# VHH binders against f4i9g2: the designs that were tried, part 41

Target 1, 368 residues: f4i9g2
Amino acid sequence: RSEKSEERRFDQKMSAHGAGIKTSSSAVPFASPKSRFLSKQEKFYPRCTPRLTGPQSRDTPPKRDTGIANEKDWGIDLLNENVNEAGTNEDGSSWFRESGHDLGDNGYRCRWSRMGGRSHDGSSEWTETWWEKSDWTGYKELGVEKSGKNSEGDSWWETWQEVLHQDEWSNLARIERSAQKQAKSGTENAGWYEKWWEKYDAKGWTEKGAHKYGRLNEQSWWEKWGEHYDGRGSVLKWTDKWAETELGTKWGDKWEEKFFSGIGSRQGETWHVSPNSDRWSRTWGEEHFGNGKVHKYGKSTTGESWDIVVDEETYYEAEPHYGWADVVGDSTQLLSIQPRERPPGVYPNLEFGPSPPPEPDLPPDQPQ
Short names: E, the ipSAE of ESMFold2; O, the ipSAE of OpenDDE; V2, 0.75 times the mean of E and O plus 0.25 times the DockQ between their complexes.

## First folded at step 21 (VHH; framework vhh_3k1k_2)

Design x6 (at its last look DockQ between E and O 0.34; V2 from the best seeds 0.00; counts 0 for: pae E 4.1 > 2, grease 24.9 > 24.2, SAP .709 > .668)
Fold by ESMFold2, look of step 21:
Formats: sequence, C-alpha cells, structure tokens
Structure x6 (fold): chain B 368 residues (1-368), chain A 123 residues (1-123)
Amino acid sequence: as target 1 above (368 residues)
Amino acid sequence: QVQLVESGGALVQPGGSLRLSCAASGFTFSSYAMRWYRQAPGKEREWVAAISSSGGSTVYEDSVKGRFTISRDDARNTVYLQMNSLKPEDTAVYYCAAPHRPWGFDRYSFDYWGQGTQVTVSS
C-alpha cells in the first residue's frame, strides 16, 4: 500500500483480470531479430564526419516509449548557404546533401537542410530534413523529419518540432514540443505509431500527452494519456489503455484524477470483452474532501460493490516535474533563431492562433 | 469487392459430421483472422469459433469445444469448420466473417459477412 496510489495508472504489462481472460501481460515491441539484440540506446545526432566524406549511413529506426527529445539530442546544424552536393562513399553507397532558404510574407524565413544516403544495391536508404522557421510575430520553430528503410524491409518515419509563440498583446511566451514516430516490420505483421506533445507557458500552464498504437502479429494495443496543470493548482491526469486480439478478445483499463487544493476525485474502469461480446467491467471512484476523509465506491458486472468513507490523507502531484524554467533552459537553439531584419516601419500582424507552418511530407508508408 | 461464400450445409442425423467451407475473395486472405457464427431460429446470432491470420491460434465457444475444429487454407483462400458429434441444438444458419481491423487510430471496425449456409440436425 503506497502513500500515493500508483495502482490507478494503467501499465500495459499488467493483465486486466486473469480468471476469465487469456491475455498477454507483455508490451509488444517492434523488432527485427538481429537488430534487437540487447543494446543500450545511443544518442542520435549527426556524426562528426571527415571533410572528404559525406554523411554516413543511418540505419536505426526510432525506439518506442522514448518520449520527446530535447533539441540538444538532435544536434541540429543548418548551413547558412545554399548547398547541392552528392557523392559516393568507399563502400559504394551514395549520399547527398542540400540546403536552402524560403522567404515569405510578414518576415517569414525558413532555413532548411536535407541529407540522405542509399546503399550500393539500393536496399537501404535514409533521409533527414532539418529546419528553422521564424517571422516578425515572434514565432520560431525548429524541426526534424527522418525516414528510412533497411534491407530487411523495415521502414520508419519520425518528426519532431519545437515552437515558440509570443502573444502579441500580453507578450506571454509559450513553448510547445511534439513528435510523431512510427516503424513497421518488413518480416512480421508488426509496427507501431506514437504521437507525443508537451506545451508550456510562462505562467506555469503545462499540458503533456501521448497517443500510441502498436501491433505484433495477432495483438494490437492502444494507449492514450494526458496531464494538465493550469498553473494555479488545478491538476488533471488520465489514461486510457486497451488491447485486442485478432480472435475478438478485448481488454483495457482507464482512469482519471482531478485535484485542486487537496480536493478532487479519482475514478476508473477495468474491463474485458470475450469473443462472444460478453462484457465484464469493474468501476471505482474516490471523492477527496480535503478534510482527511475519502469516499470510496465501486461496482462490477459480477455483483461486487462497495461504498464507504475512510480516514485517509490525500496525495497527488500538485506541480509538474518539468516546467517552464526547464524547457526554456533546454531550448536555447530555438530561442537563438535570428528573424529577418525588418525594413523601417514594418510591424507584425495581430493574428491570434496563427496557422501551423506547412508540415513536412509524410513518409510514404504511414498508417492513415 | 469483398466476397465470402459459405457452403457445405446439409441435413444430418444427431452424432453425424459436416464440414463447412467459406471461400473468400476481394482482400488479402492471409492478413485476416476468420470467424464462424451461427443463428438458430428465433435466436440472436452467436459466435462459434475464430482462427488467427497466421492459423497459429484458435478459440471456440464452450458448447462446441472438442467437437468443432476451425482451420484455414491460405492457398485456396478458404476457412473451414469441421463439425463432429452434431446435436440438435447445433441447428442454425452458419456464417463466416472476416473482421476488418484498420491500422492506427481509426476508431471504426466492422466484419465482412457471408450469406450463410443452413445446417439442420434432426432425426
């Protein structure tokens, strides 16, 4: 029994309820046999290359459940000149690198670089694109898009973005990060996709979350969760995880909590559906009154129920682990982006909620 | 166009055997799990058995376990239901189905259905 109730979170490795379900308790990773040998993850940033050698082969798909990298982990390095180069490495593989600038209305500037390589026989290839964007509204963006395939038929695609927005009236700064990651196996009916986001403003508002999906052969799983701090003491957290087999068994659990000043609620459901559509479920809830008393209740489709008040201290995370000061300290490259010089007499437009920048093209093998 | 065609339904004595077939077309058969359902007169449609896309896993409704066997032949795009030790309560129209499970966060799924084949167990 913990002082804080972690049991309200869904963990993919825990089964729903064992008596009536034939389920797997393990998370299902995407893997090829040789490439998933027990290795520590390494930082993925451009390798320092000799002057006479082009970019080296990048044959590593993204890994699951790694969240959103900070900008340092990417090692973004944009050239300030237009480049269009190509060549052949000693092993017969080819490479290219390009760079450029795009200019637009209201001081818009996009500096970008693209690089890639292919093996001699064309069986593996990779592409990386980096960019910096800015305009005269105070908007800045760093971004990365990576994609590739290997000789085993595995393919992957990943994007990452970090965005600064400054409100034109209040001058309130916001920093947002997002990532999308996916990989598919060429040798198994397997793959996964993740979307992550983090948002911060200078007053302490934060929002984080993820949507995840995966499949390995006969099993599929979904995970969604979110976390929200309003910067004034209000906290909302939730999860919704579920899985299914091709044979029709489905199971999952979900929970949420909302708190302010020690007052709030938690509630959740664990459920199972058999192939014949019979549904079992168990719901539960807690109401916390801020006075040392907690109302706990629940019921199940098999007739279990409880409805009691207990003496119990209320514990929850009242402040985010990672907040505005942290993200500002980790975003120095974003904050250092140089906007275009303004001609005399030009001021930014007043447009609340500007349109997102054009998104990089999706890899050709993405789920829809 | 997706098409599922059941065959093999017949009148049979209690204790007898039948083998149902479901021929599939219009999709990549080896990528789909296959299921059998049945509907007795005046009753709701019930699940009977399922087989995974690989053929490596099968599951059966309790009342048919040990008597029915589901199998698949990917070269012929066909799923089978071997029914042994038939009882009068097995009398029903039998349907095959192919569950459609889109990738990702598509939140809708549905089954493709055949038109059914009648099985009657009576003396």
Scores: ipSAE 0.279, ipTM 0.730, lowest interface PAE 4.1, mean pLDDT 78
Fold by OpenDDE, look of step 21:
Structure x6 (fold): chain B 368 residues (1-368), chain A 123 residues (1-123)
Amino acid sequence: as target 1 above (368 residues)
Amino acid sequence: QVQLVESGGALVQPGGSLRLSCAASGFTFSSYAMRWYRQAPGKEREWVAAISSSGGSTVYEDSVKGRFTISRDDARNTVYLQMNSLKPEDTAVYYCAAPHRPWGFDRYSFDYWGQGTQVTVSS
């Protein structure tokens, strides 16, 4: 049924009346009092207060995922003289500064400086150490270590190293960069550890990698990745990331990429594990034939599967974004380290001590 | 030494309720997530419930969702499993478990286990 109902057009015209109220507000010119700035010549008494203010350091933990900092950002402050000083500031805080030179065989020289401080109540402390090392073999090392604790109970440790050495096998110059960082919260069950490394040689061989660990209350995470360039066009990249909750939920993603001259493969897995140990997983792969064709395949535990050949261009990074020329350019201080003068007729005993085995990736907080 | 002692297991009728307790000692209880498992005769041990270290998160096996509640009292170092609407299928030895590590992925991590407490649901 139809019901129609109606129109009503309410018109109302209400009127325009324009009343022009001319309010003549007489702006009384507030006479700006000429404040006679009597230039009190504050007699700059040169308070030659010997700024015995000890060096101040960072009072906050480092940021995560910052990689390897450039040497210029390390705040290197090596003292030229042997110093052993300490003092107390007016606020009751204490500081120390020390430096020295260590000499050894084969022209080994280590120049180092260390400084630190502590708050009056001991709640905060910091230490920074820098070093330069060299010997007659061409070995050079530049390093820094920083640590601290703040009043909130946060603690941190950071180290950076750059090493120039001659490769034992190829006699090629190699630069190695590394960084380790860790921080722990004083208020939360939280902490993280990160390790980065970069290795470069003059032929274009490059290795990069990182291991990252972290915990935040009920969650823990891991991240590992690596990149390898052989300098001839071969590339390997991989990642492995996973996380876990205290309740037993786990999830992760990993992949690997290998390429040479436009031919290569990619493969990966995404996975999830429930607290009851139920596992979901998806695996995938790509084969790149270098002819514009790619074989793509994959499967999952839920019954998904694919296997196809597609026309797709292969894209990969054949060279590192940051390589030998770059690292050399960024290692000016390292390269400027002057070895001791080698006496005429004296040759270094090339007893290449075994490279210390890579320290096992033990997370720092395993209670011994 | 880590010790977990389960209690509260009993014979109950279908539809009944039971509260299990697990007293923990030998570790910082508040820092660890806790779990309940059960093992029925002739079956494998199965996960039942878990509670985070903070107590803010809980998870349950599908078969017990809506019926069971896991909780903890850190002051008493005790984890609880409130079981409501019990079914004959819930008949099992119930075990309390603590992780070997408070954090981190350990592929070889073995949980600490109690001796278990028998729950029997029968008419």
Scores: ipSAE 0.047, ipTM 0.507, lowest interface PAE 3.2, mean pLDDT 81
ESMFold2 (binder alone), look of step 21: mean pLDDT 82; pTM 0.828

## First folded at step 22 (VHH; framework vhh_3k1k_2)

Design y1 (at its last look DockQ between E and O 0.01; V2 from the best seeds 0.00; counts 0 for: pae O 3.8 > 2, placed apart)
Fold by OpenDDE, look of step 22:
Structure y1 (fold): chain B 368 residues (1-368), chain A 124 residues (1-124)
Amino acid sequence: as target 1 above (368 residues)
Amino acid sequence: QVQLVESGGALVQPGGSLRLSCAASGFTFSSYAMRWYRQAPGKEREWVAAISSSGGSTVYEDSVKGRFTISRDDARNTVYLQMNSLKPEDTAVYYCAAPYRPWGYDRYTSSDYWGQGTQVTVSS
């Protein structure tokens, strides 16, 4: 509905007059000091970037990883020009730096840089290699290899690769990462090896896995795990670990998890063997029915057993935490690699990149 | 074990020609690019030429461009270096090299991936 209006006015005038005082003050023309812009010819001292210091490398073995490092972490710095340089430092150490550009059939191109050094006494050595590859098919590869030996006798080798290719079967873009690391002690009977792989496709299919082996004197361990996501909600995860202690005790733990649409199963086994060969094991399982009920069962060699149905919410990861969008986002350098134009009459040579070096001979499976 | 055997080195006059051969064994020859290096007396070993695994691509050091030709015969596991218009500066021991890594380019490979070399002497 309604209305109202109101107006009000108020006026007031006030006038005041005040007076005109003329004062004539003769503005003495302040002579604008001619700012002698001394054009400091910044002597562009050519920053002779003292190219003097040869490449420096790490003097220690790499650390074990919890995953595959990002391309940014590898410090990939390919030289733009063909370089072939070597020198000797003041301390008597030697270094080299080289780079090249290889061309091949099918629009293949490889840019590579390699550097290394050696101490004056030859006790320490290191080498680092970077490469990028491409062809006309859209194949792209970025890779790193690093190796070294220090004065203590430690030796190490690392490799990392990231590959973009089209899957032959699905025609889907796929990114694959792989990394391998190994180190050996010069002073102890110690060493470790790690192999990592990740595979992603644009449909959400993801595969991840790792193999880890280590030895420290009488201790040894191995770890294997894998994750599979089909991009449609199916998940498979598994772990298999075992170790041997200095005392001769062996233990292992393994489990598997399979889920689809809230239904799935988990199963596992934990076991240990004492130095006197006494074996203990516990096996367990879970059946998830998707209705909030879980069947849990298990038994042990000591007489423990259970078989129960409980009300429990099923939790599983239907999608990888790190998937296609993530890996694409983290593969900027890989993606920036420029392919060559397809030469006339050239057909795709689906030769998948060199198979990773043969896995070091796994220590013989100690017979279970 | 990888074996490389260079042959064809000789004494030649300036302007002469030689053909070097390198017989390779102990690896899948056809899968790898092959390289020639040379080492002159008192100098470091230098890269001379490379040929791709398919043989479709060749690269040469600037000093030998237009004079040297690298080729390969996969059926014979052999890489060749045809050297024309030889100069005294070409005097060196010539080495054939297989790659240390299939994905990498390694100039400083182990001696195991090098032959014994073949002596080329260009002298009047």
Scores: ipSAE 0.041, ipTM 0.293, lowest interface PAE 3.8, mean pLDDT 79
Fold by ESMFold2, look of step 22:
Structure y1 (fold): chain B 368 residues (1-368), chain A 124 residues (1-124)
Amino acid sequence: as target 1 above (368 residues)
Amino acid sequence: QVQLVESGGALVQPGGSLRLSCAASGFTFSSYAMRWYRQAPGKEREWVAAISSSGGSTVYEDSVKGRFTISRDDARNTVYLQMNSLKPEDTAVYYCAAPYRPWGYDRYTSSDYWGQGTQVTVSS
């Protein structure tokens, strides 16, 4: 939570280093999401429902979040027994609760729990699924998937995953978290989609980022950002935010920085495009030479320019505030997943190939 | 398959009027903003007018304000451009366009659907 607040402040610090004038739109202001990264995160602690009563109803969309949750925020607690129950509540709504255990090749095991409900007339429904997975390659996964719709026509979908990869040859461990949330209005041209990821390996490689999209009536907006630390002193951070209207007005702000050993650059652009494709932009840059001198430059399409060298100490975040040691300490449930018992003389199938492509940056057209 | 088919182009005298139509198919028309562009011989294509998906907002290039009116009929999946007080400078091939903006589109991967155009010629 406090880590999320520090990330937001660092992003603002980078934006504040930009020189120049922010363009205000005359027709439609650039709308950042109302919720900054400072919003409190609601905790979801699934609990075992008493066997004589059904699970709690879920008929409202999820809230947007300030960042990706850790495993303790979910409170995943899978049942040790198979369950296949269903019933009807006093208001006529139905529910179900089930759990199971899937086995597969190479020691694959998945323990899962699923529950859901449906209103009496079928106009509202929801499902939630939790799982733990493992195999003999050292792979482990925790996951959650939630979806639903209500009588107003709203729909939503949410996933969260935490994954351990273990390279059998090098023994290099990686922990990855990812989350997606989506909600669409049934009555307005409105909705949002957010995707986060965090990736950590035992050598200090850290990658974090988010892709966000929202629409409210005639306006759409995007936010993308990323942070990469190679574990050897190289840092890359960037942000790209933009918006547009249906009529063709577009505007945005972007920046990036790259640094190694006090040497690097920052640069950015603020831009606006009118419906007739006339483009205004203002660019800026800083080159840091590691010797107390910084080259600052910029220009705009309206004729503004500067190009100067100043005396300035270089400052940038050289190490992630949250890294491998932290994620290992916060992933105890993931790390405690017990793989299937391995029969004598059976070894995992070694796979040497590219990782599967990441999910597309665009949110799905339909809820999963 | 998305299709946009313009019609109504003709030869007209200066000061005359003309109504262009663009019939759309292959997408949910009421969910899309629609736009008109034109391209005169030897010039780049330029934007003329746009109308929001709801029809509640319109915007025009300065040179056509007060003379051209964009409108839409969602029941017929058609957008119109009423052109009044035509000038020789309005001579061009006129195109309608629909912005291709799927859920969560990226500005680097988005594009527009285009029609094949209809010729408008304004001469004495």
Scores: ipSAE 0.390, ipTM 0.787, lowest interface PAE 2.7, mean pLDDT 79
ESMFold2 (binder alone), look of step 22: mean pLDDT 82; pTM 0.840

Design y2 (at its last read DockQ between E and O 0.01; V2 from the best seeds 0.00; counts 0 for: pae O 2.7 > 2, placed apart)
Fold by ESMFold2, look of step 22:
Structure y2 (fold): chain B 368 residues (1-368), chain A 124 residues (1-124)
Amino acid sequence: as target 1 above (368 residues)
Amino acid sequence: QVQLVESGGALVQPGGSLRLSCAASGFTFSSYAMRWYRQAPGKEREWVAAISSSGGSTVYEDSVKGRFTISRDDARNTVYLQMNSLKPEDTAVYYCAAPYRPWGYDRYTEHDYWGQGTQVTVSS
């Protein structure tokens, strides 16, 4: 099931925290220019293609700020038989479809399907690969990788995956989702890259975050944020956004919050750096005592300050809006992956399967 | 290899003019913003002016506005600093710089290329 309202924009949640102290009207706005790729009409193609008819053209770049799709949005349908087909459409474009499986140690099995197309003159092309993986430790993975380019020289790629594994420390099942998305203009110094992740366990532990980068109109911007819920009421959230121009102006906004049982803190900074390295900064904080009193304070490099205690109820998200029950309900294809049959007398590796690798901080420099 | 070579520094009288040049090589010049800095004796290096990669935007430090003009000639891989109405306070070694900002850079991958500098002396 695809639920568009579940793909939350992080900047909508930041409005509740980043707007806690109003920025003066002279403050430089946070720059997060939209890529021109967002102005293209989305092309929705059926994820299943008929046999003997080539796959539909999939010249569809990813969209910015869309988070991690659920598995249903991809329409992954792996064939039980190997295929290796190619052909030509009426308009002269070419296509291919192939599928297969790989086997490895400890019951490892990867079923995969790959498809692609190319325009008649070769100026546009696309590929999309689907897979499912499993082994005898209970590890399961469902994944997608797609890429393409168009006749205007734009290029894009996207990866998506869901993973089920047993956590080494807690012995709990975890479901982890991730996506990487990139689109670049071939004729402009413009583009963007995003990396998203979500991690869940059966006791309510949840970790989510994103790293984003973009460039447009001689400006670059970054957005990084994280959310962590321990499943028992503790919450940590943070955001760090910044931008700069080629001429040397930089600006940003960051904040964090930590809460448990109505007790905690928020703090943040809005800052600006001129080309001559002069820095303006405005910091703020809130201390919540759990008794209806909130200490609010702040200062700036231009001499502004405040330091007050107010009567205010403490509000924060103590539990994630989307958690374990939701991700299990949205991961039925992942959970239905059938491992290889175990021959008599063959035992799983005594060590738990590999932990998911750490995610890199930087976007890829090149398409896949 | 990246190389920036400044030239045009000289001894001049107050009120005089100079044009500094910075010849660049080892990178795609038209893709880079360019900047001028200066360092007076006993002082920290300070920013003077910048020009965007397209040449469509410029910005100047307040004390040089209206007197200095930054420009670029992409065909010659050269950035210029035209300095008019020079004052003794303008005496410094002048450096050009090219900020290296590759796709996906951030605060800890940021890097600048620098020239060796050219001396400008305005008689006190």
Scores: ipSAE 0.576, ipTM 0.866, lowest interface PAE 1.6, mean pLDDT 80
Fold by OpenDDE, fold request of step 26:
Structure y2 (fold): chain B 368 residues (1-368), chain A 124 residues (1-124)
Amino acid sequence: as target 1 above (368 residues)
Amino acid sequence: QVQLVESGGALVQPGGSLRLSCAASGFTFSSYAMRWYRQAPGKEREWVAAISSSGGSTVYEDSVKGRFTISRDDARNTVYLQMNSLKPEDTAVYYCAAPYRPWGYDRYTEHDYWGQGTQVTVSS
């Protein structure tokens, strides 16, 4: 009697209904603190537009950040005769005016006028010089130099030039404008310097730029920017600004943009350096694909980083606001300069005169 | 020619005090900030302290804050570094520096004039 003990294997299928608690980790998007320090970086669009501000009085320092004035603003009126005059006013102040012309090879002619004055006590003085240059190569130049000192001890110097010449490579007419301005305080360790330039050709090539420097006691600042247009739609713009304290703190911001036919890039850096040389920096970039998408990326030394593609319309200035037509329109006096009569059979030596020595970056009278 | 001459370096015990002097010549001293640096054996030169041209502002490296005091005497064209509570870690050659900052200078061309240095040794 073989009792087959049927071991009923109770397969307790414990249906572990693992209630998957979908912990919806609502990834609260850490709203990246909108660093409210979006200081409206006022997109320093270099205002290369000459401000139509009339010439300042002969006895006042120039204004800062005025760009390059137009020729009409100077009121240049060269004397036709050689004059050498001086006098004393009723108030005891003195004045002088002189004019002349210099002749040179290749039909070179320089007409100039110089004028100035001094207060009775010698505490204030001013000078102004105008010139017109031409030769048989088609070179024309109009220029102004102003300087002065006031009773407070402030001193200033300003120069302005516009030049018409033919480009050696392209044989295109080129107009170049430049201005330099500086002022120094008589009472404070303060002063500033600005250099501006503009270059234009008939095909739309344009270069604009400025270098600025200033000092006020324990602080100094610099600004540099440039704009380049190739006349075919290629654009380059850049800015570099920084400041320093005497104690060694430095900070700055720089950016660059390059565009052609809606495609391009932007990049920049904001930085800070402490007196102990610790450096903080944030760098950023943008790639514009011309299809309404922009790749934005960046990082910082503090561990910030981003890399995203966004839908954004690309905006840039493909042409200069002030171009060839404008500068020609504003250069009537320059264009009206009459070269000396060329004798029959005399041809200008096309020997490309030595490129005018790079204008000294600094006014000559600044003690090195 | 710009000249800076440091003096006052000595051997001192930990916790001691020392006053360094730097005599300046060849430039308008009152118009420039002055700095002290130090270089320990086998280490790079490090910034220690700075004083503004006016003397109204001073800054210090963190390791020397509260212990060192930079000052200047424009009438004597001299900058000083008073060092108190000296530590063995303060052992170094101490240098005085004057910035070269001509009108229109660029940050990329920045350089300093240096003295010959003065040895400070802190040892028991």
Scores: ipSAE 0.440, ipTM 0.790, lowest interface PAE 1.2, mean pLDDT 82
ESMFold2 (binder alone), look of step 22: mean pLDDT 83; pTM 0.843
OpenDDE, look of step 22: ipSAE 0.000; ipTM 0.202
ESMFold2, look of step 23: ipSAE 0.425; ipTM 0.807
ESMFold2 (binder alone), look of step 23: mean pLDDT 82; pTM 0.842
OpenDDE, look of step 23: ipSAE 0.200; ipTM 0.675
ESMFold2, fold request of step 26: ipSAE 0.475, 0.490, 0.339; ipTM 0.828, 0.831, 0.766
ESMFold2 (binder alone), fold request of step 26: mean pLDDT 82, 82, 81; pTM 0.836, 0.835, 0.831
OpenDDE, fold request of step 26: ipSAE 0.000, 0.034; ipTM 0.202, 0.411
ESMFold2, last read: ipSAE 0.441, 0.420, 0.450; ipTM 0.816, 0.802, 0.819
ESMFold2 (binder alone), last read: mean pLDDT 82, 82, 81; pTM 0.834, 0.833, 0.829
OpenDDE, last read: ipSAE 0.033, 0.037, 0.016; ipTM 0.322, 0.548, 0.365

